# VH-VL binders against q9usg8r228to453, part 40

Target 1, 226 residues: q9usg8r228to453
Amino acid sequence: IPESAEWMNHLLEKVWPLINPEMFSSVADQIEDVMQASIPSFVENVRVASLDQGSHPVRVVSIRSLPSGEASESFSEKQASEAEHKDEPEQQRKQFYNFELCLAYHAKPVEDATSTSARASNLHLRIVFYPGIKGTVGFPLPIWVEIKGFVARIRFRCELMPEVPFLKNVTFSLMGLPELNVSAVPVAEGGVNIFGLPLISKFVNDAISAAANEYVSPKSMTIDLS
Short names: E, the ipSAE of ESMFold2; O, the ipSAE of OpenDDE; V2, 0.75 times the mean of E and O plus 0.25 times the DockQ between their complexes.

## First folded at step 20 (VH-VL; framework fv_cixutumumab)

Design g3 (at its last look DockQ between E and O 0.63; V2 from the best seeds 0.59)
Fold by ESMFold2, look of step 20:
Structure g3 (fold): chain C 226 residues (1-226), chain A 123 residues (1-123), chain B 108 residues (1-108)
Amino acid sequence: as target 1 above (226 residues)
Amino acid sequence: EVQLVQSGAEVKKPGSSVKVSCKASGGKFSDYWISWVRQAPGQGLEWMGGISPDSGTADYAQKFQGRVTITADKSTSTAYMELSSLRSEDTAVYYCARESYDFWTGTDYMDVWGKGTTVTVSS
Amino acid sequence: SSELTQDPAVSVALGQTVRITCQGDSLKWYYASWYQQKPGQAPILVIYGKNNRPSGIPDRFSGSSSGNTASLTITGAQAEDEADYYCNSWDSEGDHYVFGGGTKLTVL
């Protein structure tokens, strides 16, 4: 790990538990949308009640710089830049800084696997299924879903500007689908079927992966900071 | 056009060192990473390492760690690869290549190659 | 740490379609670039990313990727396509680039 990655990890240890979980509401909504599009016919509805980061932070495994400036232009941009603007001042070209982060998450082992308070320190989702079976009072079926781990590689393209705060746009893409390990946790009330937990885990895993796939290169997302 | 001009062929004794140069013309030299790739006679391509001329930061393939040194001189637009403790197995053509990145296609690629420098290690 | 595996040789009849494959763990994360090398010449880039061609590369060259496999496809192979083909990708576990062993394409 580079020195800058170690500093960032130390900062994450302090900041991570302080983040308001509501900052993840858009991510939770996106996962909910994917799940609702994929629910089986015997399930009336599914909701993501919350996504909570817990207190155990993600770690930055590595940071590497990527070619920037002229080397990061497309073939057409490079051809235009070299043919039309030969000897042109550098400050007239777009300025970008490109880098890659590798993030890894591993849930801390929990000594009491049935305790939700012990599991709250790990990244998790609270999901509610609504069965559509006659004879069942339409009560919600809450499921605790823990992110056991993930590995993600993310490339950032930061468009710079000369005015404060010097950052106009940040674009990011995932490099490949994240590796993702998700498990549904038994809930004592409601008598959750042990056989159903693997199916729920797979369903949620697939939903999160499908949501993430919308950001896998060459797809991207741009955040305008100007 | 953009070109990478490499230094001429070298004949070296085992245990000595060789330093190959790669001079860029066209484009902004400091923006492009320079990779070094070798090819022994009848063999495939083997990445040795590369450098960012702007930062001076070099990366090396694990196999060559400790034997290869890659440097760049921005004032002359020239990259250098020095391989020490030469063996007969180091007989190869050594290429430099300009490394580019395209965020929108999500790829790293080597778009401009030198013609290669033949290094022969013999007694 | 991960290596890229290519078949050492592949043959195709003139005008037919051939697929050259490249496999490795790094391709799960990173797209491959493909290089053509003719005898006595430096390599040239023919495909980068999923399916991008540099200027001057014929449209009979295409690329694809799935899982940990990248493929170079030549549709309607020509005599001048006879060459060695190498895939290349980043390997962040080793912090370096890796080339495949190369595939010699013979056009019959």
Scores: ipSAE 0.623, ipTM 0.820, lowest interface PAE 1.7, mean pLDDT 83
Fold by OpenDDE, look of step 20:
Structure g3 (fold): chain C 226 residues (1-226), chain A 123 residues (1-123), chain B 108 residues (1-108)
Amino acid sequence: as target 1 above (226 residues)
Amino acid sequence: EVQLVQSGAEVKKPGSSVKVSCKASGGKFSDYWISWVRQAPGQGLEWMGGISPDSGTADYAQKFQGRVTITADKSTSTAYMELSSLRSEDTAVYYCARESYDFWTGTDYMDVWGKGTTVTVSS
Amino acid sequence: SSELTQDPAVSVALGQTVRITCQGDSLKWYYASWYQQKPGQAPILVIYGKNNRPSGIPDRFSGSSSGNTASLTITGAQAEDEADYYCNSWDSEGDHYVFGGGTKLTVL
């Protein structure tokens, strides 16, 4: 890991468990929407009960600074922008800071798989299936989805402003679909061998990937921090 | 029009060092990275490294780590590439190129190239 | 280290369409940039991103991508298009730019 990323990782280690899981509510909702749109025929409904980051943080594998100039979708737009701002004092030009992060997550091995607390230390998703199978309709099946690992590459464009917090807008875009490894386990202590855990895992993986696809380049999301 | 003007051809002996310069004109030097790419005779393009003149941060290809030093002078809008311990295999045309990126498409590209500097390493 | 692979040589008849393909793992994550190089000249950027053309590049040049591949297509090849073409991408694993081996395009 580049030395430049070490401080970020140390910061993440400290800040990660302090993050309110509600911050991920939008992500959870998106995953739920995708799941609901792609539910198997034997499932009547699916809900995301919670998405929790746990205490084990993602790690910055690499960070790369990108040119500070304005990025545009096309060369022509870039040239036009440059031409328009040629006569503007440097102080009036929008300033941007651009960088790329490679993030990796690996779940901490859990010694006791039956320990909810131990599992909760890792990034996890709780989902509830409502089966449509004859005789099981109406019985919710809670599933614990463990995120075993993922790798993501993300570019950020930060619009800078002279006022605190010095960030006006942050735009991010995924460089390709993240690599994701998930495992679904039943929550029920009663040993209900939920048939098809691999299928559920795949379903969840596909759903998360589909959700992530909404942010893959050239798609992006902008957050207004002003 | 943005141009990259490179220093002239060099003839060097094995074991010596060469320093090639690349001066940018017609644009904001600090807004872009400068990459160095070489091409041996009859061979393809090979990225050596790059620098952010603004931050002073330089990245190097692993192949050249420890042997190449890339620097930049913002005041003169000039980037430098120094290659030490020269070998015959280092005979090549060395290009500087302005490195840009398209945030929206997730693409890095080199949109402006110098004309190249021929470095010949011979006994 | 991730490599980009190109066919070393391709031919196209005048006015016909040719596709030059680049393949590599880095292309799963990043779009390629394409460079044209004529003998004794510096490379020229011809395509970057999904299908972006710099100013001055003819519209007969286009780019596409699929999976771990990127392609440069010349629709209606002209005699002046005879050149070497290189693909390029960032390799995040190696933290370096990687060029394809180049494709020599001959216009017949």
Scores: ipSAE 0.535, ipTM 0.823, lowest interface PAE 1.1, mean pLDDT 88
ESMFold2 (binder alone), look of step 20: mean pLDDT 89; pTM 0.925

Design g4 (at its last fold request DockQ between E and O 0.59; V2 from the best seeds 0.67)
Fold by OpenDDE, fold request of step 25:
Structure g4 (fold): chain C 226 residues (1-226), chain A 123 residues (1-123), chain B 108 residues (1-108)
Amino acid sequence: as target 1 above (226 residues)
Amino acid sequence: EVQLVQSGAEVKKPGSSVKVSCKASGGKFSDYWISWVRQAPGQGLEWMGGISPDSGTAYYAQKFQGRVTITADKSTSTAYMELSSLRSEDTAVYYCARESYDFWTGTDYMDVWGKGTTVTVSS
Amino acid sequence: SSELTQDPAVSVALGQTVRITCQGDSLKWYYASWYQQKPGQAPILVIYGKNNRPSGIPDRFSGSSSGNTASLTITGAQAEDEADYYCNSWDSEGDHYVFGGGTKLTVL
């Protein structure tokens, strides 16, 4: 890990557990939507109960600055910028900062699988399946989805502004589909893992991947920070 | 028209250093990055490193780390590549190339190339 | 370090279609750029991104990608297309650009 990323990782280690899981609610919703759209025939419904990052942080593997000048703009963006700022001094032109992050997550090994606290230290998703056979709705089946690992490469485009927080918006794109490894297990009463469900794990993995695919380049998402 | 003009051919002895220049004309030098790519006779292209002239930050291929130094002078729109401890294997044509990035296509590319500088290392 | 592999040589008849493929792990994440190089000349960018052509590049050149591969396709090969073609991609693991070994295209 380059030195430039080390301080970020130290900071992230401290900040990660302080992040409100609600910050990931939109991600959870997207995953839920995809899952609901692709539920197996034996499932009537599926809900994402929670997405929690735990206390074990993602790691920054690498950070790379990218060209952020006019050369980084698409032809259409450049034209739009030129049209908007035709009479404005260069100082009033929109400024951008582009960079790439490579993030990696590896779950901390849990010695005691029966320990809810130990499991909760890792990034996890709680899902509830509602089995449906022949039009009948069975009892809800809570599933614990442990994120064992992922690697994601993300490029960011930040629109800068002179006012605090100096970021007007951030656009990001995934560089390829992230590598993802998840494990799904039923949770019995008391929070004990019964056994792994490869089929469910695959379903969840596919759903997350499908959700992520909506942000893979050349697709992107913009977050307005203004 | 944007052009990259490189310095002339060099003949060097083993153990010496060579510094190749690349001057940009017809464009905004600071808006782009400059990469250096070499090609040994009859061989393929090999990326050596690059620089952001605006920030002055250079990045290198691991193979050349510690032996290559890439610099840029914004005032003259010129990038430099210095390779030290030259070996016979360093005999190649050295190219500078303008590196661009398009966020919306998610692609970085080298769209303008110099004509190359031949560096010959011989005893 | 991640490598990009190409067939060292391919042939195409005049007016026919040829596909040059590049393979490597970096291509799972990044689009390739393609460069044409004729003897004694500097490389020329012919394709970048998903399927983008620089100005001045004929529309017979196209790009595609799948999995860990990227391909350059020439539809209706012309005699002037005889050249070496190199793929290039960023490798985030090595923090460097990687070129393929090059493919010599012969137009018959």
Scores: ipSAE 0.767, ipTM 0.896, lowest interface PAE 0.7, mean pLDDT 90
Fold by ESMFold2, look of step 21:
Structure g4 (fold): chain C 226 residues (1-226), chain A 123 residues (1-123), chain B 108 residues (1-108)
Amino acid sequence: as target 1 above (226 residues)
Amino acid sequence: EVQLVQSGAEVKKPGSSVKVSCKASGGKFSDYWISWVRQAPGQGLEWMGGISPDSGTAYYAQKFQGRVTITADKSTSTAYMELSSLRSEDTAVYYCARESYDFWTGTDYMDVWGKGTTVTVSS
Amino acid sequence: SSELTQDPAVSVALGQTVRITCQGDSLKWYYASWYQQKPGQAPILVIYGKNNRPSGIPDRFSGSSSGNTASLTITGAQAEDEADYYCNSWDSEGDHYVFGGGTKLTVL
């Protein structure tokens, strides 16, 4: 069942710039791990120095409810639950609420493409490549990678509890691999080889996609909020 | 025993309406969404719309928008589908099905189906 | 876009393996569910998710997904498997459910 996302987007516009980028450090580490496992032999190492959300928020394109409660139990658990719960008060059962979000992001055009401050307003990664033979000393090549856009569909399963904050845990899965477009961009002082930017963009795109694949249904992650 | 019992066959004239009922037994009715699916003779399955009985929110396929009304009555565990402005092409078997969701397998599915209600539209 | 496409008919010799496919852009995002329908009967669920069988469905039924394609495989087809088979998925662009056109399976 589709629902309006307008109010959520207005909230996101206010909250998004206030988020501490360190909250994304786990995501950055996972992307780094994938990149390090995939570096070619002419690169000694790669690091994700930061992942910053900027000030331009993601947009909720849609939100829809999914069947919850008994209808969301597994096929076999549903049959067993019906038999066991005939004599139990409904309120004693764990309550789960399920919904799906479709998120989209589109980077805003930057008036001064050479300004680091201007580009920082969009979602981006700072990546450092170390060219050279693996296991030797490489010299750092810092790269700005802007997320030009993405589309992701995420399903959430929220376990409720009667005490504040009313959420015991949240489990999420990605529905399919996100659509993703990234671009390596020049920095203010021109510290990168522009000729290699499309290759770097593809490498980062593939790495983010591979990291995301670890959360594509039926895989999931649970966050304990209690 | 989980079961969906539909109302009996109907013969209707063009331009009239039909209201098909779907009574559920077994399981917690308000938790399960009810979908309506029709099948014209010799044709495939066509999803028409559905409802969440808990919220009362109905949703419809674009083709049927404006002609179909889906409702639910939690006190009787019954869903209804009303199709108006009937035409001969609306002659079909109309199924209700309860919809389930399994997060751990990542899919929606219709696990229990009614036997269907035959609606014949003839002048 | 988002339409689910199935071959209208497929044949299999008794005891052989057959694969029924369902293709559509929405299957990039969502797994299909598969339904068997015999003449004059309501559909029954045979596979949901990538490869999950409801209780009572024989082990010869299995499912798979890759890219924009979902498949239903029947290994060792039996005469009773002769039926119409439908895939079903959420339509990511239409915000509603959609069925494939159906595949008539004939067991020779």
Scores: ipSAE 0.697, ipTM 0.855, lowest interface PAE 1.2, mean pLDDT 84
ESMFold2, look of step 20: ipSAE 0.667; ipTM 0.842
ESMFold2 (binder alone), look of step 20: mean pLDDT 89; pTM 0.920
OpenDDE, look of step 20: ipSAE 0.683; ipTM 0.857
ESMFold2 (binder alone), look of step 21: mean pLDDT 89; pTM 0.922
OpenDDE, look of step 21: ipSAE 0.633; ipTM 0.848
ESMFold2, fold request of step 25: ipSAE 0.565, 0.623, 0.522; ipTM 0.808, 0.814, 0.792
ESMFold2 (binder alone), fold request of step 25: mean pLDDT 88, 89, 89; pTM 0.921, 0.921, 0.921
OpenDDE, fold request of step 25: ipSAE 0.762, 0.736; ipTM 0.888, 0.882

Design g5 (at its last look DockQ between E and O 0.45; V2 from the best seeds 0.00; counts 0 for: pae O 3.5 > 2)
Fold by OpenDDE, look of step 20:
Structure g5 (fold): chain C 226 residues (1-226), chain A 123 residues (1-123), chain B 108 residues (1-108)
Amino acid sequence: as target 1 above (226 residues)
Amino acid sequence: EVQLVQSGAEVKKPGSSVKVSCKASGGKFSDYWISWVRQAPGQGLEWMGGISPDSGTANYAQKFQGRVTITADKSTSTAYMELSSLRSEDTAVYYCARESYDFWTGTDYMDVWGKGTTVTVSS
Amino acid sequence: SSELTQDPAVSVALGQTVRITCQGDSLKWYYASWYQQKPGQAPILVIYGENKRPSGIPDRFSGSSSGNTASLTITGAQAEDEADYYCNSWDSEGDHYVFGGGTKLTVL
């Protein structure tokens, strides 16, 4: 059951544009790796030049706290954790805070599609294709990938500690593959109508989905914040 | 073993209100949401709403909004469901259930159920 | 409001396998939980987390999911399995739990 997330959304509106895009570099790298692993035969290489969140924030659709006792995948992990700390005073027992977020993103409509600045207000990827077709001008093809929207459900397990910032480890997992809508547009400088924009969009969509799949339940990622 | 003990059967007149209690024994009452589910005779299960005893936050099914109030007393580990403006159609067995979740699969489920409280609305 | 759809009734011969299916948009995002209810009794959780069984539930009960569907399978149906079965999931659009209409399982 979701709790009010209004305050979080207000916070996100303020903080989102302040986030350094470099924070997403690891995500960009993962997407790049997946793309490189799945490039079409006519493409020699693909690179992610940048991932930028823009100024339009994701929205928290719902947030809910979850009981701490059932945040483990297996009863065995919980038991193991409890077993390791059975002799520790209750105060020394690892404490966890678990919660679930549902996030949604919708790109803000851009009045002028030719305006890079306007497009940059939305979440986007810049990718560069290197064509491998013989006889094609071996020039890199920059592509602007617009994220039109996505919906994701994420669960978090926070390991608490008594010291600031009170978070030791954070484990997160995607609850299913996010719904994703992306569109690829050529970057105007080269006038090359990339005939295969739908194909590129699909390629990018599949790549992002594949990258996301690495974090889909029962897979998870743990970040040490200590 | 966690148990949910519900109050006894109620017979009410149309237009009146009924308040059903659900007392939890065993476990951590405040850590789990408590849902209320009703079942009319010969019908299926219908979720009415739920509450987080810890936060006091309650959610309601749209159908019952404005007519149902769900509360919880942490000190007594008891959840309450009050339904007002009772109608004959409200005749049902009312269940409280503990909401649990599986972290890794993202599944919410009701793992502990009360035995139900029969509420009969008759003129 | 998103609905979960179930067949109102299914039959299975003793010792045979039966699958009860639940369909709805909410199932795209959430695994269903399944509940068994016998006459005059409260529902009992039998499957959650796609294919997880609570303690005390026989291993003949299993769950699966595909797309917007969830299925409860009873492999080797026993006489005591005769009951109503309900699927349930959270509907994030309506912020409410949704139950299927229930399936009455008859063991022949």
Scores: ipSAE 0.093, ipTM 0.654, lowest interface PAE 3.5, mean pLDDT 86
Fold by ESMFold2, look of step 20:
Structure g5 (fold): chain C 226 residues (1-226), chain A 123 residues (1-123), chain B 108 residues (1-108)
Amino acid sequence: as target 1 above (226 residues)
Amino acid sequence: EVQLVQSGAEVKKPGSSVKVSCKASGGKFSDYWISWVRQAPGQGLEWMGGISPDSGTANYAQKFQGRVTITADKSTSTAYMELSSLRSEDTAVYYCARESYDFWTGTDYMDVWGKGTTVTVSS
Amino acid sequence: SSELTQDPAVSVALGQTVRITCQGDSLKWYYASWYQQKPGQAPILVIYGENKRPSGIPDRFSGSSSGNTASLTITGAQAEDEADYYCNSWDSEGDHYVFGGGTKLTVL
């Protein structure tokens, strides 16, 4: 059954800029690993220096509560449970809460498209390429990557427990590969157009998508909070 | 054995209301959502709305918004669908079905259906 | 505002294989469930979760999905399989369930 998320979006407007970007370091590391596995031979290395959420928040488009408890068990488990006597207390069974979340992001236009400081208000990655140079350490080439937008649908399965914080496990899975649009801009005061900018944008888009694909159904991730 | 037992057939005048009941036996009623699906003569299945008995939250198809009210009574394990301002095109068989969810495939499905309640709207 | 599109009728020779398809944008995000309905009866679930069968559904019924298309396959069709078949999925754009128009399967 769908629910309104407008109150969550108002809260996000206040909280989003306050989040410490270091909370995303694991995501940045995963994207970096994917990029390093696919880098061309003329590049010595690539690094994700940061992933920063900026001040313009994602939007919760919808949150949908789903059947939980007995109704979310596998068909065989439901048949076994339905055959049991009704005198069992609820606390003796595992309790699960299921919901779906749809997130959307759209970058806000900046007043000076060439200014890195103005672009910092949007969700972005700072990436450093190290071109391979014969006999020398490669020169770092910093690239600014802006997330122009994305749409992701995520399902959650939360295992409840009677102890604080009342969540034991959270399992999530992406409902299909997220829609994603990224744009690369060379970092420099005043901005610089470079020869391969669309190619870099595609490379980064593909890397983020490949990282996300590791969580697309039937794959999932479980986080133990206990 | 899980069953959904619906109320009997009804004949109604245009402009009146009908309230169809759906009593569940077997399983934990509050865990399952109840959907209402209708089928006009010679037509396909049409979802009308559903309810979570535990939360009391109901959701309605846009076509029926404002005319349909879906409720549940946990003490009697019974869901109700009331359709108001009846018209001749509301003549149909009205089914209730319980909703289940499979997280691992992300599938909503209706695993148990009532036998249907025929509602005839005639002058 | 999405819909699920099914061919209105399909025929199969007794003992042969038939595929019933269902197309719609919601199927990019959601697996379809499949329902069989015989005249004068309530629908029954035959496939959920792409290719899972409830107890009592013969193993000749199978499901699959690709892109925006879900398929129900009956291998070795029998006379008793003659029925209407409906696909169903959630549509997050409209916050409702959507049924396909139904496919009448005739077993020759």
Scores: ipSAE 0.444, ipTM 0.737, lowest interface PAE 2.7, mean pLDDT 83
ESMFold2 (binder alone), look of step 20: mean pLDDT 89; pTM 0.924

